# Ledger of designs, part 5: VHH binders against Spectrin beta chain, non-erythrocytic 5 (SPTBN5)

Target 1, 109 residues: Spectrin beta chain, non-erythrocytic 5 (SPTBN5), of Homo sapiens (Human) (q9nrc6r3533to3641)
Amino acid sequence: TPTMEGSLEFKQHLLPGGRQPSSSSWDSCRGNLQGSSLSLFLDERMAAEKVASIALLDLTGARCERLRGRHGRKHTFSLRLTSGAEILFAAPSEEQAESWWRALGSTAA
Short names: E, the ipSAE of ESMFold2; O, the ipSAE of OpenDDE; V2, 0.75 times the mean of E and O plus 0.25 times the DockQ between their complexes.

## First folded at step 1 (VHH)

Design S1 (framework vhh_sonelokimab_d1; at its last look DockQ between E and O 0.10; V2 from the best seeds 0.00; counts 0 for: pae E 6.9 > 2, placed apart)
Fold by OpenDDE, look of step 2:
Structure S1 (fold): chain B 109 residues (1-109), chain A 124 residues (1-124)
Amino acid sequence: as target 1 above (109 residues)
Amino acid sequence: DVQLVESGGGLVQPGGSLRLSCAASGRTFSSYAVGWFRQAPGKEREFIGAISWSGGSTYYAVSEKGRFTISRDNSKNTLYLQMNSLRPEDTAVYYCAADRYPTYWFSEGEYDYWGQGTLVTVSS
């Protein structure tokens, strides 16, 4: 079971059902991958305590793609869930983006 | 169903403070996660922050963290937004929203109930 944790930027791209969000901007978060679930937290402390997340993403049936610099950020990848929701992510480095893409891809498969 | 009604909006000078309230109908307010959004003139609605069912956890957009504080009083069926150090760019209609189990707390599409909004104008 893959696990990974690290700082990310995220941006809502599609809502469930594939609808367009009314507003979309890049925000910072801490990502925590545990098995088939990706949790997004506001900061490292909240992530460590596992008290509250701003998003809990079920990766079952999900699809992850590398975007490679699209949408105004470097080191980007997208995560599309079975619900039709799609979230864009940006990692601090190309190496980290690759690691996230592989980890999420293996979990979603 | 839950009805939400915002109040407390008005005109304030830059640097000023304002506290918004959102009153919820019914007896099941504590069963809902609630949050604040805003829509500035000519712009699209954006997430400000949200608070968990018990009030034990809060979530904020990165751009608003530090100036805005969200709280709730379940005994009064009320959600609050304390805004400090207000700026002209904070001028907007502010909306409260509620949902029992939002997956994406930052996503307006996750919230089933919305208020009509209250206008906040920051101007000298």
Scores: ipSAE 0.022, ipTM 0.363, lowest interface PAE 4.5, mean pLDDT 87
Fold by ESMFold2-Fast, scan of step 1:
Structure S1 (fold): chain B 109 residues (1-109), chain A 124 residues (1-124)
Amino acid sequence: as target 1 above (109 residues)
Amino acid sequence: DVQLVESGGGLVQPGGSLRLSCAASGRTFSSYAVGWFRQAPGKEREFIGAISWSGGSTYYAVSEKGRFTISRDNSKNTLYLQMNSLRPEDTAVYYCAADRYPTYWFSEGEYDYWGQGTLVTVSS
């Protein structure tokens, strides 16, 4: 069962149904992957306590793609959910982005 | 849990403007995805728009885009809806809603907490 956590930036690219947000900006978060769920928390403290997640993403059927630093951030990858929602992420390093891509990709089934 | 209280509704002339407020009490408001809905008598509840926990992302229903603006002030635990160029068909009870553990910040079916509503009447 995949597990991973770390500091990320994220940006909502597409909403469920493939609609565009009216505005979108990069926000910092702590990502916590457990099995088929990705939880985004305000910070590491809240992630450790699993309190006040800002999003809980169902990864069943999701796709993760490397973006090679597009969209105004380095070390980026995208996560596309079966709902049509797409979220862009930026990791602190290329190595961490690759680790996230592998971990998230292993959830596709 | 959060409790939501709307205010700012009233009677306004067509073409006028109103700003609605939604005051949140209880646990931290800044972690919630929040949105505005409205419901006219005999009609289904209609989604107006939503704003992310940080205020960095917004989404509006196509019909409201350009006339309505959602903002939030997490230091005051308050959500706002600025309504411009009001029309008689905007007459409705307006509700704010919060989702404590959102799967998406734009998920109208998942809002857990609702205010009591504030009436907006647009007529001459």
Scores: ipSAE 0.191, ipTM 0.515, lowest interface PAE 4.5, mean pLDDT 80
Fold by ESMFold2, look of step 2:
Structure S1 (fold): chain B 109 residues (1-109), chain A 124 residues (1-124)
Amino acid sequence: as target 1 above (109 residues)
Amino acid sequence: DVQLVESGGGLVQPGGSLRLSCAASGRTFSSYAVGWFRQAPGKEREFIGAISWSGGSTYYAVSEKGRFTISRDNSKNTLYLQMNSLRPEDTAVYYCAADRYPTYWFSEGEYDYWGQGTLVTVSS
């Protein structure tokens, strides 16, 4: 039973150390927040079965910010990790983006 | 539970191009982040670049910027390395590698699965 789960789009904005990726675009996933970890899965079945995640993010010390109308998506928020990496997320609605932001902010704090 | 097989290596003249392929088998290949590496005889393994599971993000080692292109076709479970402007110093065995416990950030470090390699020789 995760603290929060749902559909997201995400984009790698900065690599560890704050470096720019060579190219980056938005991808779709199913997010699953449990404890201080955010797991991203290819789809809902893989998330429910805990089949190998496509990303596992450690939120310890991370900073989460709401964004508005940036990077070609609505309902966005960012997650800056202690490594210097930054990932952008887009939720299907403002309500869901707010829910994710609150859940991630309380976990990352 | 994934196997990687490289192909497309061979002899090429300096300034030439080659495209390497990496055929993958496994239940969830599309969930793996993939990198390309190379190792010349007597030298340490060298990271070339990596690509996300969807192909939406790429990262290349600073030294190889602009000459090599990584791509993937998940419908065919295949990865590609396009190499241009080849030089004799590019002679090496080229490996594809996959990370079963991927992070979204591309790693220059450990990968869980490795192919057996394909030899590329660049010689006049």
Scores: ipSAE 0.052, ipTM 0.437, lowest interface PAE 6.9, mean pLDDT 78
ESMFold2 (binder alone), look of step 2: mean pLDDT 77; pTM 0.796

Design S10 (framework vhh_sonelokimab_d1)
Fold by ESMFold2-Fast, scan of step 1:
Structure S10 (fold): chain B 109 residues (1-109), chain A 119 residues (1-119)
Amino acid sequence: as target 1 above (109 residues)
Amino acid sequence: DVQLVESGGGLVQPGGSLRLSCAASGFTFSSYGVGWFRQAPGKEREFIGAISGSGGRTYYAVSEKGRFTISRDNSKNTLYLQMNSLRPEDTAVYYCARGPWDIYGLDYWGQGTLVTVSS
């Protein structure tokens, strides 16, 4: 069962069904991979309080690809879900991006 | 004390609807993202949806989009899950939780409310 954790940036590239989002930007997150689930912890703040929310990605049948000609970031990879949704990720280093790609590839197979 | 109390579960027929509530106390509710999870017998716990502290952003598991709606009322310290077009495979114990849901952080979970969808 693959496990992996780390800081990432992510960007929603395609919505379910392959539709283009009306707006999309890079956001920081913390990724946590457990088996076939990738959890993204999103940082939201309200004045003095820190709020973290979760987005959970089902990796069953997903495809992970190292990107060539990156979308404005280094060390990028893409994750395409069976729904047609596609998320772009940027890791802090090339080694970390390759670690994510290998771990996600093991889970998505 | 941080406390989350779910209610509204029960027996419904396929195609039916249910509205679940989660009453929160012991913390500044509007400052925290909160969400819904479920666990069916013999299955892992599954994320359904989450809503930001202000209510301005919602996040759904892809499989639940369109059938389930998450909302909150910060004046009542209450989280809601509207469930429509229920299917037998929606049978599970439904939990509300305060974010973050990180293994290194503090997770606060309710005791759960059982939803049974059967004919």
Scores: ipSAE 0.011, ipTM 0.150, lowest interface PAE 9.4, mean pLDDT 75

Design S11 (framework vhh_sonelokimab_d1)
Fold by ESMFold2-Fast, scan of step 1:
Structure S11 (fold): chain B 109 residues (1-109), chain A 123 residues (1-123)
Amino acid sequence: as target 1 above (109 residues)
Amino acid sequence: DVQLVESGGGLVQPGGSLRLSCAASGLTFSSYAVGWFRQAPGKEREFIGAISWSGGSTYYAVSEKGRFTISRDNSKNTLYLQMNSLRPEDTAVYYCAAERGFSYIEYLAMDYWGQGTLVTVSS
């Protein structure tokens, strides 16, 4: 059962159905992986609004790929959901990016 | 006691412009992805566009891209929709909505909705 947590940046690359966002930028979050669920949250904003997470992603059938030298950030990986949504992530280090890739890969079916 | 209040709707001639506002009380927009939907009589509610909690990412229905611009001011707890080159087919009730998640996971299942503001485009 994979588990992992840490600070990430993310960018929404594709919306469900493969739709393109009109613009996208990197936003900060904290990721928490438990089994087949990835939760993303903002510490300060979540506390103020009593929000448990800003997103809960179902990783069943998801694909995770390492990205090298692309997308304006280092230490990046992509997560593609069965809905066609694709999210790009940047970790604080190469080691953390590899850890996320391994953990997310073991969750996908 | 969450409330979203839309304003700025009204009658406008084809080719005109209009700016809608949505003010929130009982929640802080910076914790939510927020967006605009519309519903014309006898039709389903249609997605127009959304903006992430930080304002760093925007998403538009392809058919509205270039005519409509979404922006937010988190310091004023307000969401905006700038509508240009309006057409009679843009006549609808316009709703703002807020989602705790990302629009890519459940964009049609928003957590909070406003009551709507009517936009009529007619000559």
Scores: ipSAE 0.042, ipTM 0.397, lowest interface PAE 6.3, mean pLDDT 77

Design S12 (framework vhh_sonelokimab_d1)
Fold by ESMFold2-Fast, scan of step 1:
Structure S12 (fold): chain B 109 residues (1-109), chain A 122 residues (1-122)
Amino acid sequence: as target 1 above (109 residues)
Amino acid sequence: DVQLVESGGGLVQPGGSLRLSCAASGRTFSEYAVGWFRQAPGKEREFIGAISTSGGSTYYAVSEKGRFTISRDNSKNTLYLQMNSLRPEDTAVYYCAADLKWYSGPRTFDYWGQGTLVTVSS
């Protein structure tokens, strides 16, 4: 069962249903992967025991792709959900981006 | 757009169980991530947990794991909270909330119900 946690930046690329958002910007978060669930928390609230997550993502059938530093950030990857939502992520390092890609790929099968 | 109505609150003895329901009206309930919050007198509103659009993923606040279970039935446009081993400290108004923007910030769920009161007392 994959487990991973770390600081990330994220950017909403597509909304559920494949709709384009009216605006999109990079924001900080803390990602927490447990099995097939990825929770995103505000970076300022890393001890988010009683705080709603920014996002609760169902990774069943999700697709993760390495982007390798495109879209205005280094060390990037994308996550596309079966809902049609797509999120871009930037990790602090290439090694961390690789770790996220592997962990998310392991979960999506 | 969605409207939410909670039900199932009431008086329960310590150690008891209770199941709350949240009925949604609106054609797109299945597109919303939904969750439960509570607010005890004199305290801030606190997050209990959330469930993804399909019901395939759930997340619970660490303090609520093992006692509370969230589920949904999209065919009935209904969200549930099963509460077990209730304690007096669980006395609160319980709210359901829906997030069309699946990544709304922690204070920004788009739609909220009116709440249902749960009192845990002898």
Scores: ipSAE 0.014, ipTM 0.292, lowest interface PAE 6.9, mean pLDDT 76

Design S13 (framework vhh_sonelokimab_d1)
Fold by ESMFold2-Fast, scan of step 1:
Structure S13 (fold): chain B 109 residues (1-109), chain A 122 residues (1-122)
Amino acid sequence: as target 1 above (109 residues)
Amino acid sequence: DVQLVESGGGLVQPGGSLRLSCAASGFTFSSYDVGWFRQAPGKEREFIGAISGSGGYTYYAVSEKGRFTISRDNSKNTLYLQMNSLRPEDTAVYYCATYRSDLFEGYHYDYWGQGTLVTVSS
């Protein structure tokens, strides 16, 4: 029952089916990992204040890869879902990026 | 066309229980995160909770944890809300809503149902 929560930046790189999104800008979010599910919250309102998540991502079959400076941000990793969607994330530190990568890798199998 | 039909509302006494259903059609139900919202008279619509397309993850607004349980039956294209220990302040019209579990180009919920009225009164 892996759990992890923290501030992230994200960029949607590919939509389901490998389509390109209309926007390629980085945006801030808060990630919340519970088991094989990742929730992303974009809204300034806290989850405790009854905001809805921007996404509930099913990580079954997902792939997580550490990135090495290919996207203009430090401390980055990618998450590819079985739908073909791909999200890039940037963590506040290298240690946090490693923690996310390991946690996401352990839950995706 | 996406369609959601809520049912199961009614009059219940404080401390009672009620189970709401949301019948979905027009989309691949198991591919969407779905959730419950409510709106009391004169108030804004508030989020209750959501369940992932697979059913593997459920998220609740903190004030509703323990009293309300969300579940889904993908074989029946139906979403459920089990409400226990009901209070007068739970009186509201209850709506179900959908959003794509693997899409996030921003915050997006669609709810096309008419809602189902729950009245908690003695």
Scores: ipSAE 0.016, ipTM 0.244, lowest interface PAE 6.2, mean pLDDT 76

Design S14 (framework vhh_sonelokimab_d1)
Fold by ESMFold2-Fast, scan of step 1:
Order: sequence, then structure tokens, then C-alpha cells
Structure S14 (fold): chain B 109 residues (1-109), chain A 123 residues (1-123)
Amino acid sequence: as target 1 above (109 residues)
Amino acid sequence: DVQLVESGGGLVQPGGSLRLSCAASGRTLSSYAVGWFRQAPGKEREFIGAITWSGGSTYYAVSEKGRFTISRDNSKNTLYLQMNSLRPEDTAVYYCAAPDYGQLGYFTTYDYWGQGTLVTVSS
């Protein structure tokens, strides 16, 4: 059962159905992966208490791709959900981005 | 439970501006990400955008080309939508909405809805 937690930046690249958002910016969050669920929290306190999340993502059938410093951020990867939504993530380091990619790949496979 | 009341809608000419307000009672908005939606005649409701509980991040989903700005005033428990350069295509009932647990955008269920405020853009 994959588990992982850490600081991330995220940006919504595509909406469900593959539609383009009119405006989207990078935001900070804490990601918490448990099994096939990825929760995004506004900050450390919210993540620790599991009280509120920005998003709860179902990773069943999702695809994760390493972007390696594309889209205006370093150490980036993407998640494409079966809904057609696509979210870009940036990790604090290349090692952490690789760790996320491997953990998310284990879940989706 | 939260209750939401929109206001500020009306008739405006193309190219005009309006600021919509959403007043909340029952719960404090500062604990939630909240959003704006609209529904044009004969169409499904569409997401406009959302703002996080701290006001630090704003997300937009419709092709507004920077015409719409979402803000909040947590001291007044109020959410705002500033609409500029309005077009006939912006004619819709505008709703504010809040989730149960501060979730955001298309990745959340919006459980609490206002009654809406009508915006008509016509010459």
C-alpha cells in the first residue's frame, strides 16, 4: 500500500472532460498519498488533522508522468485522471519528484 | 449548516461592470474554500472560479480572459465576484457555493448553494 507525504506545488492544467481552464496558477499544498487516494491540504496543520482538503483525488486508472522541469517549475510531474483532468505538481527536489512518481506509479499499475 | 445569499445582479450594458456579493451565515467562510458558478438559460451550471480559505490562491475555469476576479472578506463573512467587460454571453444566474469540508473546484462537491442573482447583459 503506497504511502507518502510532503510539500508540493500544484497547478490545474486540464479540467474534467479535458477542457482548458481560462486561468490557473501554482499553489502550495501538502500532499498525502494513502493507497489509491491522494489528498491535497492547504498546509501542515490541515494535513495533520485531516480536517479539510483542497482536493481528494481517486488515482484508479490515473497516469503519472515525469516532466523534469517543465511548465515554469523544476522537478515536475503530472497526474492525468480518468475524468480527463490533469494536474501538474512540483516537488522541492528531483529526488522527491522521483519518489512521488514511483509511489503514484505503484498505485496506478 | 451554512446559508448563502447572493446580491448585486441586474441589467448592465455590454462593456459594463458589476460586483456580486455572497453573504454567508451559519458558518464562517474563512474555514472554507468557496466558489462562484453560473447558469445561462437552457444550459448546465458551470464553474467560474474558487478562492481558498486564506484568500491566498484563486482558480478560474471559464474563459473570462482576466475579466472576472474573486475575492473575500473574512471579517464580513462575504465572498465577491468582480465582473468587468461584460458580454451578452455572460447573461446568467450567478451562484456562490461552499463544500462541506473546504474542498476546491472540480475536485469537490459543493453542498451549500445560494438562491442566485440574475445578471442580464443587454443593450
Scores: ipSAE 0.013, ipTM 0.202, lowest interface PAE 7.9, mean pLDDT 75

Design S15 (framework vhh_sonelokimab_d1)
Fold by ESMFold2-Fast, scan of step 1:
Structure S15 (fold): chain B 109 residues (1-109), chain A 123 residues (1-123)
Amino acid sequence: as target 1 above (109 residues)
Amino acid sequence: DVQLVESGGGLVQPGGSLRLSCAASGFTFSNYAVGWFRQAPGKEREFIGAISYSGGSTYYAVSEKGRFTISRDNSKNTLYLQMNSLRPEDTAVYYCAKDISHYEIWHGDFDYWGQGTLVTVSS
């Protein structure tokens, strides 16, 4: 069962149905991957206690790709959900970005 | 109980401005995207715009032509709609709504718990 946790920045690039937001910005969060669910939390205590999540993403059928120095952040990857929503993520390091990409790809495949 | 309470509507002359407020209670406001809709007499309900949980992203209907701005204050559990250069065709009941976005950051499907506030633009 894939598991992973860590600090991320994220930005909603597309809304469900592939609609583009009128504006978007990068926000900080703690990501917690458990099986086919990715939970985003405001901080590490909330993530550890599984309370006050700001999102619960269903990864069934999702697609994850590395962005390689695009979109104004380093160490980035994208996650496209079956709803058509797309979220961009930035990890603190290249190694962490690769770890997220592998873990999310294992879950989504 | 979950509650959304709109306020700030009233009678204004064409060219005027209003700021509507929506006070949220009974749920974790800062975890949900929220938005504004309106309905004029004899018309379908019309989407105005929405704002993500943090206020970092917005989505607007093109029909407003940039006259309306949505903002939120999570410390006050309040959603705002700033309406400028009002026209008679903006006359409607305005509703705030909560997105079902708990399952995604921003889903774009809304639940309505607001009562609405009437805005009349007339000379």
Scores: ipSAE 0.036, ipTM 0.438, lowest interface PAE 5.4, mean pLDDT 80

Design S16 (framework vhh_sonelokimab_d1)
Fold by ESMFold2-Fast, scan of step 1:
Structure S16 (fold): chain B 109 residues (1-109), chain A 124 residues (1-124)
Amino acid sequence: as target 1 above (109 residues)
Amino acid sequence: DVQLVESGGGLVQPGGSLRLSCAASGRIFSSYAVGWFRQAPGKEREFIGAISGSGGSTYYAVSEKGRFTISRDNSKNTLYLQMNSLRPEDTAVYYCAASTRVYLSEPWNEYDYWGQGTLVTVSS
C-alpha cells in the first residue's frame, strides 16, 4: 500500500555524482511512495492503470529537505539520493509539501 | 521495450555540419531520458549529452564546446544530434541510448537500450 501519493512537479537539480545539468525545467508527474521506493508516473492515468513508472527512486539513505518557495516554485522540497542525484519537487500546497517531506523522511530513515 | 535506430551518418569535410537522427519504437519513449555517445577507432566510448523525456532538461559533456545540440520530437519518437564545426577527431560511430531513469546521466552502463550506431567520418 502506498504511504503517500499525489500530483507533483519535478526538476532534476543534480545528476548522479553531483554534476549539474546544462539546463533544467519543471515537468509534471504523479508520485507514489511505497516502502523504500518513490515511483514517478507521467500522469494520473499511467499511475491508475499500473503501467511502468518513468522513474523508480531508491530512498535508502536519501535526504529530504523543505525548500519553502525557492527555485521558481512555491511549496518545494528536495530529495537527494545516495548516488548524489538531487530532484526538486513542487507540491500543489504547503500542506501537501509538508506531508511529502514527513513521509519521505520517515521512509529514508 | 524501446528499439533505437540511428541514421544520418556519412562523410563530411572539416568545418562541415551533420544532423543525426535516432528513431525509437515503443509506447513510452517520451518517458525516457535519452542521450548520444560516440566511439572513435581504438578509443573508449564517450558521452556527448542527454535530454530528459519532456525535452526540458539537457546535459552536455564539457568537451563539446557548444558545437553539438541535442533535441527530441516526441510526436515522432525521434532524438536528434546537430553537429557543427566538425573536426577530424569527431570521426566515430555515434550511438543513441535510452534510460528508464528520470535523471540525466553520463555513464554508459546506466543506459538500458542502445542503437547499433551510425558512422561519421570527418576527412578532406
Scores: ipSAE 0.056, ipTM 0.432, lowest interface PAE 5.9, mean pLDDT 78

Design S2 (framework vhh_sonelokimab_d1)
Fold by ESMFold2-Fast, scan of step 1:
Structure S2 (fold): chain B 109 residues (1-109), chain A 124 residues (1-124)
Amino acid sequence: as target 1 above (109 residues)
Amino acid sequence: DVQLVESGGGLVQPGGSLRLSCAASGFTFSSYAVGWFRQAPGKEREFIGAISGSGGSTYYAVSEKGRFTISRDNSKNTLYLQMNSLRPEDTAVYYCAAKLTSYWGPLRSDYDYWGQGTLVTVSS
């Protein structure tokens, strides 16, 4: 069962149903992948303590794509949920982005 | 016609308490996560807390945990914010917001519906 944790930047690109949000910006978070669930926390303290999350995402049927040379960030990937929602992520390094892409790809049904 | 209407704001002494209400209409309230934000003069709108559609999950900004409690009554289409031990720094316009997604939290940009706000002033 895939597990992964790390610092990320993220941005809401599309809302459920494929709608464009009225505004969007990059925010910092701590991502925690457990099987088919991805939890985003405000910071590392909250992730370690499992206190709360910014978002809890069901990855069943989700698609993850590496993004190169777009969206104004390096080491980026996108996560598209079956609801039509799409979230962009930026990892601290190319190696970490590849690791996230691989782990997220293995959890999608 | 989707509406969120806040009420319960007012003037309160430091150390006092207030309960804010948010009346929702025009959508299936129990299906959506809803939350509270506030904005003080000259500052960015900040997250206070959110509650899932069923009420089974809550999330609070760390600085507010223990002083503020969020709850909902789906039979009345109403969201509540109980604020205790109020401080002058809590003076702000408080906003109710709803999301059309299964996730929730302090992402202001992904909320779909917003109320017009209710003013809370903490002063002596």
Scores: ipSAE 0.015, ipTM 0.174, lowest interface PAE 7.4, mean pLDDT 77

Design S3 (framework vhh_sonelokimab_d1)
Fold by ESMFold2-Fast, scan of step 1:
Structure S3 (fold): chain B 109 residues (1-109), chain A 123 residues (1-123)
Amino acid sequence: as target 1 above (109 residues)
Amino acid sequence: DVQLVESGGGLVQPGGSLRLSCAASGRTFSNYAVGWFRQAPGKEREFIGAISRSGGSTYYAVSEKGRFTISRDNSKNTLYLQMNSLRPEDTAVYYCAASPLIYGSDWYEYDYWGQGTLVTVSS
């Protein structure tokens, strides 16, 4: 069962049903992967204490891909949920982006 | 946890404008995505729009985009709905709601709700 935790930036690219938000920007969060669930928290303390997450993502049937092209951030990957929602993530380093992609890919593939 | 209270509803003439406020208590407001819904008598709750935790992402029901604007001020723990070019069809009880999720376009995705404020658009 994959586990992983770390600082990320994220941007909501597609809403459930595949629609685009009226506006979107990059926000900071702390990601916590437990098996097939990815929880996003405001900061590290909230993640450790498991207080209300800003998102709880079900990774069943999801796709995770390393991103190509210009997205305003380095070290990026995308997560597309079966709902049609798509979230873009930026990791602090290429190594961390690769780690997230591998961990999420083993769960979501 | 967060408690929500709407205000600013009332009677307004067709073509007029109105701004609703939603005051949140509890120091976790900035941890929630928040949105506006409305419900006319005998009808289902209808999504108007929502704004992300930081205010950096917004989304609207297609039918409401352009007339309604959602904004938030996390320093004041307040959510706003600016309503322009109001029509009789906009008559409803307006609710604010909070969700820990990034998205929330369906009412059942929201955990905290205000009591509602009545907006009547009539000649």
Scores: ipSAE 0.013, ipTM 0.334, lowest interface PAE 7.5, mean pLDDT 79

Design S4 (framework vhh_sonelokimab_d1)
Fold by ESMFold2-Fast, scan of step 1:
Structure S4 (fold): chain B 109 residues (1-109), chain A 123 residues (1-123)
Amino acid sequence: as target 1 above (109 residues)
Amino acid sequence: DVQLVESGGGLVQPGGSLRLSCAASGFTFSDYAVGWFRQAPGKEREFIGAISWSGSSTYYAVSEKGRFTISRDNSKNTLYLQMNSLRPEDTAVYYCAAGRFYSSLLPDEYNYWGQGTLVTVSS
């Protein structure tokens, strides 16, 4: 059962169905991975209390790819959901970005 | 039954201020993040911003910096939007929204919507 948590920045790149959002910017969050579910929280207290989240993502069939310094942030990776939504993430370090990429079940070939 | 009911809309002059309220019922309001959206005539629904369950964190997507403030009162199950220095382009129907299980600040994750309140900014 994969588990991981940590501080991230995120940016919504594509909406469900592959549509482009009218507004998109980088924001801070704390990610919490439990099995096939990734929860994003605005701060550490919300993550600890498991109350409100900014997103609960179903990772079944999702694809994760390292971006290697693309998109205005270092240590970046993308997560594409079966809905067609795509979210970009930036981790605090290269090692953490690679750990997230592996834990999220990368399908990059 | 989740219900969200907006109020406080009306006709205001350019440069004026208005405070919108959203009364929530049918769920534990204090456990959810909630947000505001608007839809101007002939345009897509636009995300304004959201506030965390405790009120300690806010997220604003509208580029009109400093004019709009979101707040909440968990003891009253109420969400507020304070709008200052209103402009004709702020004319829209304003909606509040909440997530089904955990409210999301990402616009396409909101599942519950109010019926909206009309704000008209004109002389």
Scores: ipSAE 0.014, ipTM 0.187, lowest interface PAE 7.6, mean pLDDT 77

Design S5 (framework vhh_sonelokimab_d1)
Fold by ESMFold2-Fast, scan of step 1:
Structure S5 (fold): chain B 109 residues (1-109), chain A 121 residues (1-121)
Amino acid sequence: as target 1 above (109 residues)
Amino acid sequence: DVQLVESGGGLVQPGGSLRLSCAASGRTFSTYAVGWFRQAPGKEREFIGAITGSGGSTYYAVSEKGRFTISRDNSKNTLYLQMNSLRPEDTAVYYCATHSTFYVERAMDYWGQGTLVTVSS
């Protein structure tokens, strides 16, 4: 069962149903991957205490793709859910982006 | 756990405006993403838009074409939906909802009771 935790930035690229949002921006979060669930928390304190996530994503059937730096952030990858929603992520380093991509890819089967 | 209460619905003529409010209870409001949905009789529930806990990001369904604006005031634990240039097709019960999932991929965990908006001459 894959597990991973770390600081990320995220941005909603597509809404459920594949529709484009009229506006979106990058937000900071703490990501926590447990099996087929990715939880995003406001900060490290909330993640450690498992208080309230700002998102809980079901990764069943999801696709994760490494991105080139065209989205205004370095070390980026995308996560597309079966709902048609797509979220862009930026990791603090290339190594961490690759680790997230591998961990998320292993769960998307 | 969060409790949500909508208000501000009513009868309005085409071309009119309304502002809906959603009051939340509990000390966790600022950590939840919250969204607006509507449901007309006999139709599927429709997503209007969502705003992150901090208010830093707002996401709208393209079909609203700039007529609707979502905002929040975390100091008052309140979410707002400003609706302009209303049309008869906007007649629906409007719900605010929060979910652990920011992107509304599944049914929301916490729903308000809804507020009826009727757009008719």
Scores: ipSAE 0.015, ipTM 0.226, lowest interface PAE 7.2, mean pLDDT 74

